# VH-VL binders against TBCC domain-containing protein 1 (tbccd1), part 10

Target 1, 147 residues: TBCC domain-containing protein 1 (tbccd1), of Danio rerio (Zebrafish) (Brachydanio rerio) (a4qp31r305to451)
Amino acid sequence: PPGSRLVLMSQVCKQTLAKDSEKLNDVNIKLHRCSEAFIYLLSPLWSVTLDKCRNSTLVLGPVRTSVHIQSCENVRVVCVAGRLTIGGSFNCTIHSLTPTRPLLLPGNASLTLGPFHTQYPTLEDHMASAGLAVVPNLWNQPLLFGV
Short names: E, the ipSAE of ESMFold2; O, the ipSAE of OpenDDE; V2, 0.75 times the mean of E and O plus 0.25 times the DockQ between their complexes.

## First folded at step 4 (VH-VL)

Design s12 (from r11 with heavy chain D99S S102F W104Y; framework fv_remtolumab_arm2)
Fold by ESMFold2-Fast, scan of step 4:
Structure s12 (fold): chain C 147 residues (1-147), chain A 119 residues (1-119), chain B 107 residues (1-107)
Amino acid sequence: as target 1 above (147 residues)
Amino acid sequence: EVQLVQSGAEVKKPGSSVKVSCKASGGTFSSYAIGWVRQAPGQGLEWMGGIIPILGIADYAQKFQGRVTITADESTTTAYMELSGLTSDDTAVYYCARSYGFTYEFDYWGQGTTVTVSS
Amino acid sequence: EIVLTQSPDFQSVTPKEKVTITCRASQSIGSSLHWYQQKPDQPPKLLIKYASQSFSGVPSRFSGSGSGTDFTLTINGLEAEDAGTYYCHQSSSLPYTFGPGTKVDIK
């Protein structure tokens, strides 16, 4: 069933990783301890978790459920997601389109939030596949919890 | 081999504008940010702004906001920095520099473009 | 804006001596501090990124350390080719800023 698979990307270091495969459709992605990496995952995804990533840029296809950023430093994330949560992170920039308010958990410092502005050939089809085709963008209305 | 090659020296009058180009080769142009840093004679380095071509996002230092425009053309793998309202304080060497992962640590630099503003 | 200060302003050093350059930030910047070397009439070159990570091809005599507001670049055994100006740079917060530079001359 959709949302049942997990793809773990661990220790992606000093490289560009680009994937647009339909094999990533409706997959859960976990990126763990990636550093100095530029990662494109241009498919409709189920969920994305970033944990302990540093000095990296992620450009994500639409994420149906959530993007969770935890314990990251100097990371730039570009995403369309059902929910966005950020905790324990320093000097991160997130360009997002989210129908829900981004949730800022404890431990963050020097975060920059901006709107989603990217385009790629199959983006609109992927947004429809993820249930995010026509939604409001609340990127500029974060909720702060214990910051 | 990564190279950034900039356009040649310019001599400009006060009140004019200048547009400097930076052509990238040897690597995926859109996978990196391109920043612009200037250096007045005998002075230190000053960040002006940068662009992330694949995201269509440009960032500017507040000091230059409204006077500087940074653009990129992926088809020619060229970034541009245009500075308007030139004064003698804008006499400097202008560098483009590449940032891996869009975090603005500059791993490769252009050779620099000298811009002289004088009457 | 985050202001970076460097000390010393300049050093004149004999070959093979140890050189220590400090960079202090007006606010905490985590590890988002980078070091560049610039020789006369040349563009800067990246030496150390994110406080302590050596850039490819940089000699092992160069090292960096620190976090938060206090950072150090060390050259352990200065060579003649190391003469130049050294700049710290923070990428923690816009606008990104550089330190004023430390000039290292060789005797």
Scores: ipSAE 0.007, ipTM 0.580, lowest interface PAE 10.3, mean pLDDT 85

Design s13 (from r11 with heavy chain D99E S102I E105D; framework fv_remtolumab_arm2)
Fold by ESMFold2-Fast, scan of step 4:
Structure s13 (fold): chain C 147 residues (1-147), chain A 119 residues (1-119), chain B 107 residues (1-107)
Amino acid sequence: as target 1 above (147 residues)
Amino acid sequence: EVQLVQSGAEVKKPGSSVKVSCKASGGTFSSYAIGWVRQAPGQGLEWMGGIIPILGIADYAQKFQGRVTITADESTTTAYMELSGLTSDDTAVYYCAREYGITWDFDYWGQGTTVTVSS
Amino acid sequence: EIVLTQSPDFQSVTPKEKVTITCRASQSIGSSLHWYQQKPDQPPKLLIKYASQSFSGVPSRFSGSGSGTDFTLTINGLEAEDAGTYYCHQSSSLPYTFGPGTKVDIK
């Protein structure tokens, strides 16, 4: 069933990882302690969680439910997602297309938010598959939660 | 105010297991993790592993992999460290400490739990 | 695994003197180095985080500097209450590691 599988990518270090496999369709992705990495996951995904990633760039295919960024430093994320939440992160840049307001959890500093700008050949099909093809973009309307 | 309160001292026999608890109060877990650090008598500090309770991912130092299990119960805001196959080399004070999400330092520490392994 | 070395191992100094403790990493760790003070029968206390940022409530006589592989903790005007063991800690990569410690006593 869609949304039931988990793919864990741990300690991706000093490399470029590019995946566009149909095997990633509707899976949950957890990226844990990746550093000095350029990671491209160009498939319609169910959810993505980034934890303790550093000095890395993540380019994601459309994420149906949520992208959660936790405890990251010097990370750039480019994504289309149903929801975006960011906590405990420093000097990160997120370029997003999300129909909901980005939620800024406690502990963030020096965040830059911008609109989604990436293009790849199957993007339109993947956006439709994730239910995100025709949605407003609220990237510039973040909601600050707590301190 | 953030506080970490650990369970009391334990005396264990070789070959047994010990489970130490660390109850956190105050703050949020969205930007914090809990690490476990031990210190043998007269020795320095040694990192064993840690967990981010909300994320559900635990990290372990390779030296302890297979013997240590770190878990968390969000309903009671309690983290646990279980160490199996105890030997006299495991006699130490075990600390839990909060890892700050931005700089990854240990900003608040529990009082420590003394574990003595003796026959 | 990243190995941290500290120098000196032990230092006995007179009150109000300047103390410098160095920590060297076996490979570059950027600024992901933190300093702790531990007194007998107490848990460690954070002094300086991310190479140079003072933790809340830490006296201004404590300062940190450095980046990459070479880091220094300075106590500018040692007070009697500063006696203890000082540890550096790197959080750049797993496993996290600590230096062996520097013991500071008052003459």
Scores: ipSAE 0.007, ipTM 0.580, lowest interface PAE 11.4, mean pLDDT 86

Design s15 (from r11 with heavy chain G101S S102L T103E; framework fv_remtolumab_arm2)
Fold by ESMFold2-Fast, scan of step 4:
Structure s15 (fold): chain C 147 residues (1-147), chain A 119 residues (1-119), chain B 107 residues (1-107)
Amino acid sequence: as target 1 above (147 residues)
Amino acid sequence: EVQLVQSGAEVKKPGSSVKVSCKASGGTFSSYAIGWVRQAPGQGLEWMGGIIPILGIADYAQKFQGRVTITADESTTTAYMELSGLTSDDTAVYYCARDYSLEWEFDYWGQGTTVTVSS
Amino acid sequence: EIVLTQSPDFQSVTPKEKVTITCRASQSIGSSLHWYQQKPDQPPKLLIKYASQSFSGVPSRFSGSGSGTDFTLTINGLEAEDAGTYYCHQSSSLPYTFGPGTKVDIK
């Protein structure tokens, strides 16, 4: 069923990774310990977790459920997501379109939040596929939680 | 479908502690947060704290800080709320409730656990 | 902490009448206000989230409105099954707080 597959991308280092395959439709993505990378995942995704990534830029297709950023440093994320959570992260910039308020967990420092600004040819179709086609953007109304 | 099932009623003595469980079914535990809300007899609702199980992060209302501990075990899809230093003022029904959006709108609730503190 | 006040405390209404319940916040909370219904010996049930969005399975007679500090829950055509206590809840800032409740009885 949709949302049951997990794709793990571990230790993507010093490279540009671009994927737009329908094989990524409705999958869960985990990016773990990626560094000095530019990662483009331009498909409608189920969920995305970034863990211990450094010096990297991520551009995501619409994420139906959640984007979670944990223990990252010098990372830029551009996303449309049902939810956004950020914890333990330093000097990160997130440009988002989220119908829910971004949740800021313990351990963050030097975070910059901004609105989603990216476009690509199939974006509108992917937003519809992820259930995010016409939603409000609460990127500028974050919540603190956990300390 | 989603269901939260809580442990049974407890009668406790002043100064003791109580640990209430909340088992999630319907395969949604890892995607959501769990909050704890209590209601004293004839009174309104009072938020105690919550946890995001997949992150292992909990937050508490300051009134309960130092007395309440909220934990979760993903292997059994169960959240726990432990309250120590019980007094008669802690006599209440304790509810767990799910939050899908992490904005603490509680969309599904447990049946409640009655805790009575008497000597 | 943000304090929520509700009016009225109690309302007794004839079936099919319109019921309005107000919730006022001590400071602006945007649209982060939710409404619950609680029947005797039952847990609360979510009716309206984010001031005006109906939760799944909630009858269309329930609606919510408002923003900032002033919010209203409306029941257009009260049914016998609607007897209960209604609570507002803010999730704008910690600690999350509830209103004192409005009890609605059917006469």
Scores: ipSAE 0.007, ipTM 0.614, lowest interface PAE 8.9, mean pLDDT 87

Design s17 (from r11 with heavy chain S102T T103Y W104Y E105D; framework fv_remtolumab_arm2)
Fold by ESMFold2-Fast, scan of step 4:
Structure s17 (fold): chain C 147 residues (1-147), chain A 119 residues (1-119), chain B 107 residues (1-107)
Amino acid sequence: as target 1 above (147 residues)
Amino acid sequence: EVQLVQSGAEVKKPGSSVKVSCKASGGTFSSYAIGWVRQAPGQGLEWMGGIIPILGIADYAQKFQGRVTITADESTTTAYMELSGLTSDDTAVYYCARDYGTYYDFDYWGQGTTVTVSS
Amino acid sequence: EIVLTQSPDFQSVTPKEKVTITCRASQSIGSSLHWYQQKPDQPPKLLIKYASQSFSGVPSRFSGSGSGTDFTLTINGLEAEDAGTYYCHQSSSLPYTFGPGTKVDIK
């Protein structure tokens, strides 16, 4: 069933990885300890978790449920997501389109938030597939929790 | 029911390479990673590396870096481990095992492939 | 890399007795420790995942506990079929590492 599959991307280092396969449709992605990488996952995804990644840039297709960023450093994330949560992270930049307010958990420092401004072929079709085709953007209205 | 079926035993000469296959069935090949673990006669388990087939991304243990290549073919649901520059120290049983990822365990294992390096 | 040590290295036990195997990590790994059983000429089989969660089909006499650096596998009432070598494995960070193994034999 959609949203039941998990793909772990571990230690993606010093490379550019670009994937737009239908095999990533409705998949949960976990990126763990990736460093010095440019990662493009241009498919409608179910969820994305970014854990202990450093010096990397991620561009994500629309994420139906949530993008969670934890314990990252010097990371740039570009995403459309149902929810966005960020914890324990330093010097990260997130450009987002989210219908809910971004949630800032304890432990963050030097975060920069901006609006989603990326375009790629099939983006609008992927937005519809993820249930995010017609939504407001609350990127500039974060909620602070425990800070 | 998840099954991992490996290729048959190999006898190789020093300096050659060996390529072991692992065919997966009874599960979604693209929804998990395949790891490779070896065991020398009478010794413990040693992780060599793994691959996430849907992404084509492989991780390697540092001691095997440069000698091991792990690949996957989604059309045949088969993962491969190729080890080059064989020496007698590489005589072992080589196992493939499923790794869900996200701090997951090796929940299902292949039957093992014996590789003997002898001149 | 994270080093795992196991104790004892060998244990000979009477049927129905309690067996305790310890695994110690060189640094904290949270609960990312897994236990396997291996019988001669067979692949390892998963028993316990994430320190304390039983894998499907594993008899209830097997249990695990611990967190951080100290972990224990307990077999409460050893059966004849439980003879084998037991390995701990950490999945907290790459490279994945295994303990050296504990051999359990029946008297």
Scores: ipSAE 0.006, ipTM 0.509, lowest interface PAE 12.4, mean pLDDT 84

Design s20 (from r11 with heavy chain S102A T103H; framework fv_remtolumab_arm2)
Fold by ESMFold2-Fast, scan of step 4:
Structure s20 (fold): chain C 147 residues (1-147), chain A 119 residues (1-119), chain B 107 residues (1-107)
Amino acid sequence: as target 1 above (147 residues)
Amino acid sequence: EVQLVQSGAEVKKPGSSVKVSCKASGGTFSSYAIGWVRQAPGQGLEWMGGIIPILGIADYAQKFQGRVTITADESTTTAYMELSGLTSDDTAVYYCARDYGAHWEFDYWGQGTTVTVSS
Amino acid sequence: EIVLTQSPDFQSVTPKEKVTITCRASQSIGSSLHWYQQKPDQPPKLLIKYASQSFSGVPSRFSGSGSGTDFTLTINGLEAEDAGTYYCHQSSSLPYTFGPGTKVDIK
């Protein structure tokens, strides 16, 4: 079923990883300890988790449920997501389109939030596939949670 | 291993346009963004804009908006910066530089292209 | 637009001495501050990225520190080959901006 597959990308280092395959449709992605990486995942995704990544840029296709950023440093994330949560992270920039208020968990410092600005040829179709085609953007209304 | 090679020096008349090329080698073109930075004689560095070739996304500094166009050709692994409406204030060395895409540090630079605008 | 200021504008120092260059941002930029060295008629070269991380191949005498608005580049034991102009660069927000530069000469 949709949302049941997990793809783990661990230690992606000093490279560009670009994927737009339908094999990534409705997949859960976990990126762990990626460094000096430019990662493009241009498919409708189920969820994305970033853990302990540094000096990296992630450009994501629409994420149906959530994008969770944990313990990251000097990371840029560009995403459309149902929910965005950020914890334990330093000097990160997130450009987002989210229908819910971004949740800022404990341990963050020097975060920059901005609106989603990316385009690619199949973006609108992917937004519809993820259930995010007609939603408000609350990127500028973060919630401090647990502080 | 990473090398950015720019086109040669140009002498242009006021009101004309110049198009500078930046050819990437070492398998870097699809891996990184390319930024453009200029330096007038005896002056510091000024960012003009950049492009992420794989996404077709270009960003420009406000000062150059409407006069600068940055493009990329993936088949030849070449980025271009075209500046129109040239005046003597555009006399400078123009650099392309690889942007890693993670907070836009410029890790490798082209050799520079001298553009002189004179009548 | 984030403005970067550098001090000093110019230093003339004896080989083996310690050089410190400061860069101050008009607003907080986290650790998105990078240092470049430029020699006459050459393109800039990256020395330090993200305030404190050395770029590959850069001699260990170069180090960086700071966060937020105040940043420092240190050259501990200046060599003759280190003569040049040093620039800071912020990548926290568009447009990306550079400091005015600090010229270091060897006497």
Scores: ipSAE 0.014, ipTM 0.612, lowest interface PAE 7.4, mean pLDDT 85

Design s21 (framework fv_remtolumab_arm2)
Fold by ESMFold2-Fast, scan of step 4:
Structure s21 (fold): chain C 147 residues (1-147), chain A 118 residues (1-118), chain B 107 residues (1-107)
Amino acid sequence: as target 1 above (147 residues)
Amino acid sequence: EVQLVQSGAEVKKPGSSVKVSCKASGGTFSSYAIGWVRQAPGQGLEWMGGIIPILGIADYAQKFQGRVTITADESTTTAYMELSGLTSDDTAVYYCARDYGLWEFDYWGQGTTVTVSS
Amino acid sequence: EIVLTQSPDFQSVTPKEKVTITCRASQSIGSSLHWYQQKPDQPPKLLIKYASQSFSGVPSRFSGSGSGTDFTLTINGLEAEDAGTYYCHQSSSLPYTFGPGTKVDIK
């Protein structure tokens, strides 16, 4: 069923990874301890978790449920997601389109938030597949939570 | 050491097209976007568009839509900007710049002077 | 499109003075504002990214601050090599736009 599969990407280091595969449709992605990496996952995804990543850039296709960024440093994320949460992170930049307010958890410093502004040929189809085709963007209305 | 090296100066007639190249070296071409910015004599900077080479996706400023085409060839690590329907208003220095992660322009080419004259 | 306004248009200063350049956005851009220095007949060089983050190799006398619509570039103790035109740039939304520039001359 959609949302049941997990793809773990651990220690993606000093490389560029680009994937646009239907095999990633509706999967959960966990990126752990990636560094000096540029990661492009252009499929409709179920969820994305980024943990302990450094000096990396992520460009994601629409994420149905959530993008969670935890304990990251010098990371850039471009995403469309149902929910965005950021905790324990330093000097990170997130360009997002989210129908819910971004949640800023404890431990963040030097965060930069901006609106999603990227396009690709199948983006609208992927947004529809993720349930995000016609939604407001609350990127500029973050909510401090647990702070 | 990151370098962007652009093609040489061009002199074009009104109504023609020009294609400027930008060859990247010293870094991972696939890891960033390439933007194009022009500057008319004595004027400021104007963004024209950009491309993410690994995705083959280009974005354009509305003012140039229909006249500008930005492409990239990953095998030669070269980006191109083609501008058609040239008029004297297109006389400018054209820069390519690395758009690191779709945000800031961290390294710039030396510029290509394009002069449109009858 | 987001319009950026810079002040002053021109400033002539002596070495070691503090220089302040302001950039204002027509709508909120968060902290997605970057500062460049351009010398005559040369391409621009990145100084400050995301309002306040120094780019590699940039002297510590350069600093940036601000958020939302109002941003400032400060040069604490201007040196002779700092003469040039300074541009702000927003990356909050497409199309990317630049300010009109502030020219800084020595003397």
Scores: ipSAE 0.007, ipTM 0.547, lowest interface PAE 12.2, mean pLDDT 86

Design s22 (framework fv_remtolumab_arm2; at its last look DockQ between E and O 0.04; V2 from the best seeds 0.00; counts 0 for: pae E 12.9 > 2, off the site)
Fold by ESMFold2, look of step 5:
Structure s22 (fold): chain C 147 residues (1-147), chain A 120 residues (1-120), chain B 107 residues (1-107)
Amino acid sequence: as target 1 above (147 residues)
Amino acid sequence: EVQLVQSGAEVKKPGSSVKVSCKASGGTFSSYAIGWVRQAPGQGLEWMGGIIPILGIADYAQKFQGRVTITADESTTTAYMELSGLTSDDTAVYYCARDYGSLTWEFDYWGQGTTVTVSS
Amino acid sequence: EIVLTQSPDFQSVTPKEKVTITCRASQSIGSSLHWYQQKPDQPPKLLIKYASQSFSGVPSRFSGSGSGTDFTLTINGLEAEDAGTYYCHQSSSLPYTFGPGTKVDIK
C-alpha cells in the first residue's frame, strides 16, 4: 500500500549512494546521521525526513507529501515536493519545486533557498506519478512558524 | 478515512483550566498539523493555535499566548489543548482540525467539537 | 492582524437561484483564502481552498474566485441542503483569522 513502508538510511558516510529502483516507489524515507555523502534517490517517494545529517548532498525524486529537514548542517538538498519544512538547520541550501510555501521552523541559520534545477530522463513521469506535474513553484515564498 | 475524535463536554469553574484531547485516526499523524479553533455561543470561529506533532512545535494566536498550551503525543496519535485561567468569556465549543497540507491551515477534517462551559 | 469582512450578513434565497457571498481582506492575502460551510451543531466543512480550488467531494455548484483582497463564493443553483453559515478564512499571516460569516436560508 502506498505510503505504508519506511526505509531508514542511517550513518551513510563518505560514499555516493544512488538508487532509482521501483522498490522505492511511494516509500517513506528517513535519512539519519549521514555525513560526507552524496545520496541520489531518483524514484517517486511518499515522504522524506533528513535528520542530523551533515556535509552531504541529497538529490531526490519527486516527493508526494513532504520533505522535512531537521537538525542538519552543511547540507544541499535538491527536490520536488508537495511541502518543504526546515528546522534547526545551519548552512543548508535547498533547491526546490514546491506548490506550497516552504515552512521555516525555529533554529535555522544561514539557509539558502533556490529554484529546482535538476533533470533526469524519467523526471517528468515521476512528477506525474507523485501528483506534482504542472504545479506552481513557491520556493521563494517561505512562511515562518513558531519563530 | 481520516477521523478526529475529541474528549467529552466539560463544566469548569472560573480560574481553573481545561485540557481537551483530539485523537486522530486514518493517515499518518506525524505528517500533518493539528489546529485548534473555538466558537463561542452564537459567534464565529476563532483560531487559537496549532502544532506539528512530529516536531513538537506549537504556534499560538497572540490573544492566547501565555494561557494556552498545545501538545501532541505521537505514540497515542493524540493532540491536546490546555487553556488556563478560565473565565465566562471562554465558554465555547473547541474544535481540533487537520491541515494535511502542513500548516496552510486549510482545515480538511474537523473533530466533533468539545463544549466547555465556565460558570460566571 | 488581517481583518476579513463578509457581505451580506444574511441571505434568504429561493431554491435553484444563484447565491453570491463576498469576502474582503484588510490587506492583500494573495490566494490564501478558504471557504467553509457550517450547519447548526456541526463542525465546519471545507468547500474551497486557495480561493478557487474545490475540496474533494464538494458539489460542482460551489465555486470560488478572487485574489488579493476581494473574493467571492458562488453557489450556482442553491439546494435545500446548502442552508447554513459560510465563513471565509485567511492563512496568509498570523493570526489566521476567519470572516464573521454569512447565513444562507432557503426562501
Scores: ipSAE 0.005, ipTM 0.509, lowest interface PAE 12.9, mean pLDDT 85
Fold by OpenDDE, look of step 5:
Structure s22 (fold): chain C 147 residues (1-147), chain A 120 residues (1-120), chain B 107 residues (1-107)
Amino acid sequence: as target 1 above (147 residues)
Amino acid sequence: EVQLVQSGAEVKKPGSSVKVSCKASGGTFSSYAIGWVRQAPGQGLEWMGGIIPILGIADYAQKFQGRVTITADESTTTAYMELSGLTSDDTAVYYCARDYGSLTWEFDYWGQGTTVTVSS
Amino acid sequence: EIVLTQSPDFQSVTPKEKVTITCRASQSIGSSLHWYQQKPDQPPKLLIKYASQSFSGVPSRFSGSGSGTDFTLTINGLEAEDAGTYYCHQSSSLPYTFGPGTKVDIK
């Protein structure tokens, strides 16, 4: 069922990954220890977790539930997501469309938040599939937790 | 070092088309997006659109929709911008630039520009 | 579309003086405002990204500030090589418009 599958991408280094496959639909993505990578996952996803990634760029299709960024450095993330959480991250930039206030956990430094402004042909359909077609954007209203 | 080298100046008649090329070197072409920005004589800058070569996905400003086509060839690391139905209002320097943020349209490297003159 | 305005249109400045350029957006763009420098017969060069982040290799005399609708580019101690036109640029929404530019000349 949707949200039951996990795809782990670990140690993607010095490469570009581009996928827009239906096989990614409603899956949980975990990116672990990616470095110097450009990763494009242009499908409606269930959840995405970035853990200990560095010097990388992530462009994501709409994420139905949450995007979680943890312990990352010099990472750029472009995403539409139901929820956004960021913790323990340094010099990261997040371009997001999220109907909930981003949750900033402890340990962040030099964090930049911006709005989602990426376009691709099937984005609208993907947003609809993810239940994010018409939602407010609270990208600039973060909540600080435990800080 | 990353370099963007554009094709030479063009002189075109109204109603014709122009295709400008932008060859990238010194970096990973497929990892980034290429944008196009033009500047009329003595005027400001205008974003036209861009492309992600690895995905073949192009985005256009609504103003140019249907009249501009942006393509890329990964094998030659070259991006192209074709503009049809030219008028005198299209006389400008056309720049290609690398979007280092991948679809955020922040341009860190620029081509030298291509002058396109449209006159009868 | 989001319209950017700049002030002043032009200014002539003595070397080592402070230069201030303002950019105003017709609606809030958060911090999605960038500054470019363009010299004659050259393409623009990125100076500041996201309102206040200096781009690599940019001299420390350049700084940016602001959020929402009002932004400022500051040159602390203008150098002769800083003559040119400065543009603000928003990446908040299509069509990612530029300001009209501010020309800075050296006296």
Scores: ipSAE 0.360, ipTM 0.798, lowest interface PAE 1.6, mean pLDDT 93
Fold by ESMFold2-Fast, scan of step 4:
Structure s22 (fold): chain C 147 residues (1-147), chain A 120 residues (1-120), chain B 107 residues (1-107)
Amino acid sequence: as target 1 above (147 residues)
Amino acid sequence: EVQLVQSGAEVKKPGSSVKVSCKASGGTFSSYAIGWVRQAPGQGLEWMGGIIPILGIADYAQKFQGRVTITADESTTTAYMELSGLTSDDTAVYYCARDYGSLTWEFDYWGQGTTVTVSS
Amino acid sequence: EIVLTQSPDFQSVTPKEKVTITCRASQSIGSSLHWYQQKPDQPPKLLIKYASQSFSGVPSRFSGSGSGTDFTLTINGLEAEDAGTYYCHQSSSLPYTFGPGTKVDIK
């Protein structure tokens, strides 16, 4: 079923990685300990988790369920997602389009939030595939937990 | 320092094709997206298309579909725009311009422009 | 496709005066609007991105505002070097489009 596959991208370091393959459709992505990287995953994704990534930029296709950012530093994330959660992160910038309020978990400092401005040729089709084609954007209404 | 350096001016006959180059220096080329914008004499700016070099994905304005091809060579950090079936209406200055990193397509740095004159 | 219109088409201004240029989009583009300055025989230069963010090295007299369909570029205290044509540009949807331009001359 859709959402059952996991792709782990570990230790992507000092490189630009770009994928737009249909093989990533409805896949769970985990990015772990990536550093000094630009990562483009331009497919409709099921979920994305960023864990312990540093000095990196991530540009994601629409993510049906959630984007979770944990223990990251100097990371820029650009995403459309059903939900966005951020914890334990420092000096990160997130440009998002989310129909739900971003959830800020404990341990964050120096976060910058902004609206999603990214565009690529198949974006509209991917938003429809992820169930996010016609949704409000609540990027500017974050919820704080445990501050 | 980021620079986009374009190939020199060209004079072409109607029905021929032209290929303009745009060589990038400075920054990480694989993180660029490159757009092509033209300007006819005394006229405004018109977007023709763009490419995301790392993915090899190009998109084109419908007006130019079938006549324009945009490519990139990462080994030489050079983007190209080839326009075929030239007519006098294609006489213009052709610019390349970059977006850096987020595919937001604000064009932060521009090439100097390449004048293409189509004349019999 | 999204059509951008600019007003005024042309403005002749004395130095140190305030110049206001308006850009209107045929449909909502959020804040995905950028402003460029072009001088004769030169490529455009980015001034303001995402409606209100100044590009690096741009003098503080330039500012932008607006969202949705209505956007404004303001030059507060025009200098002689500011003569040129100003274009708005939307990057919200393909094809990307530019406004027709506003020419600013110094009296």
Scores: ipSAE 0.325, ipTM 0.784, lowest interface PAE 3.6, mean pLDDT 89
ESMFold2 (binder alone), look of step 5: mean pLDDT 88; pTM 0.902

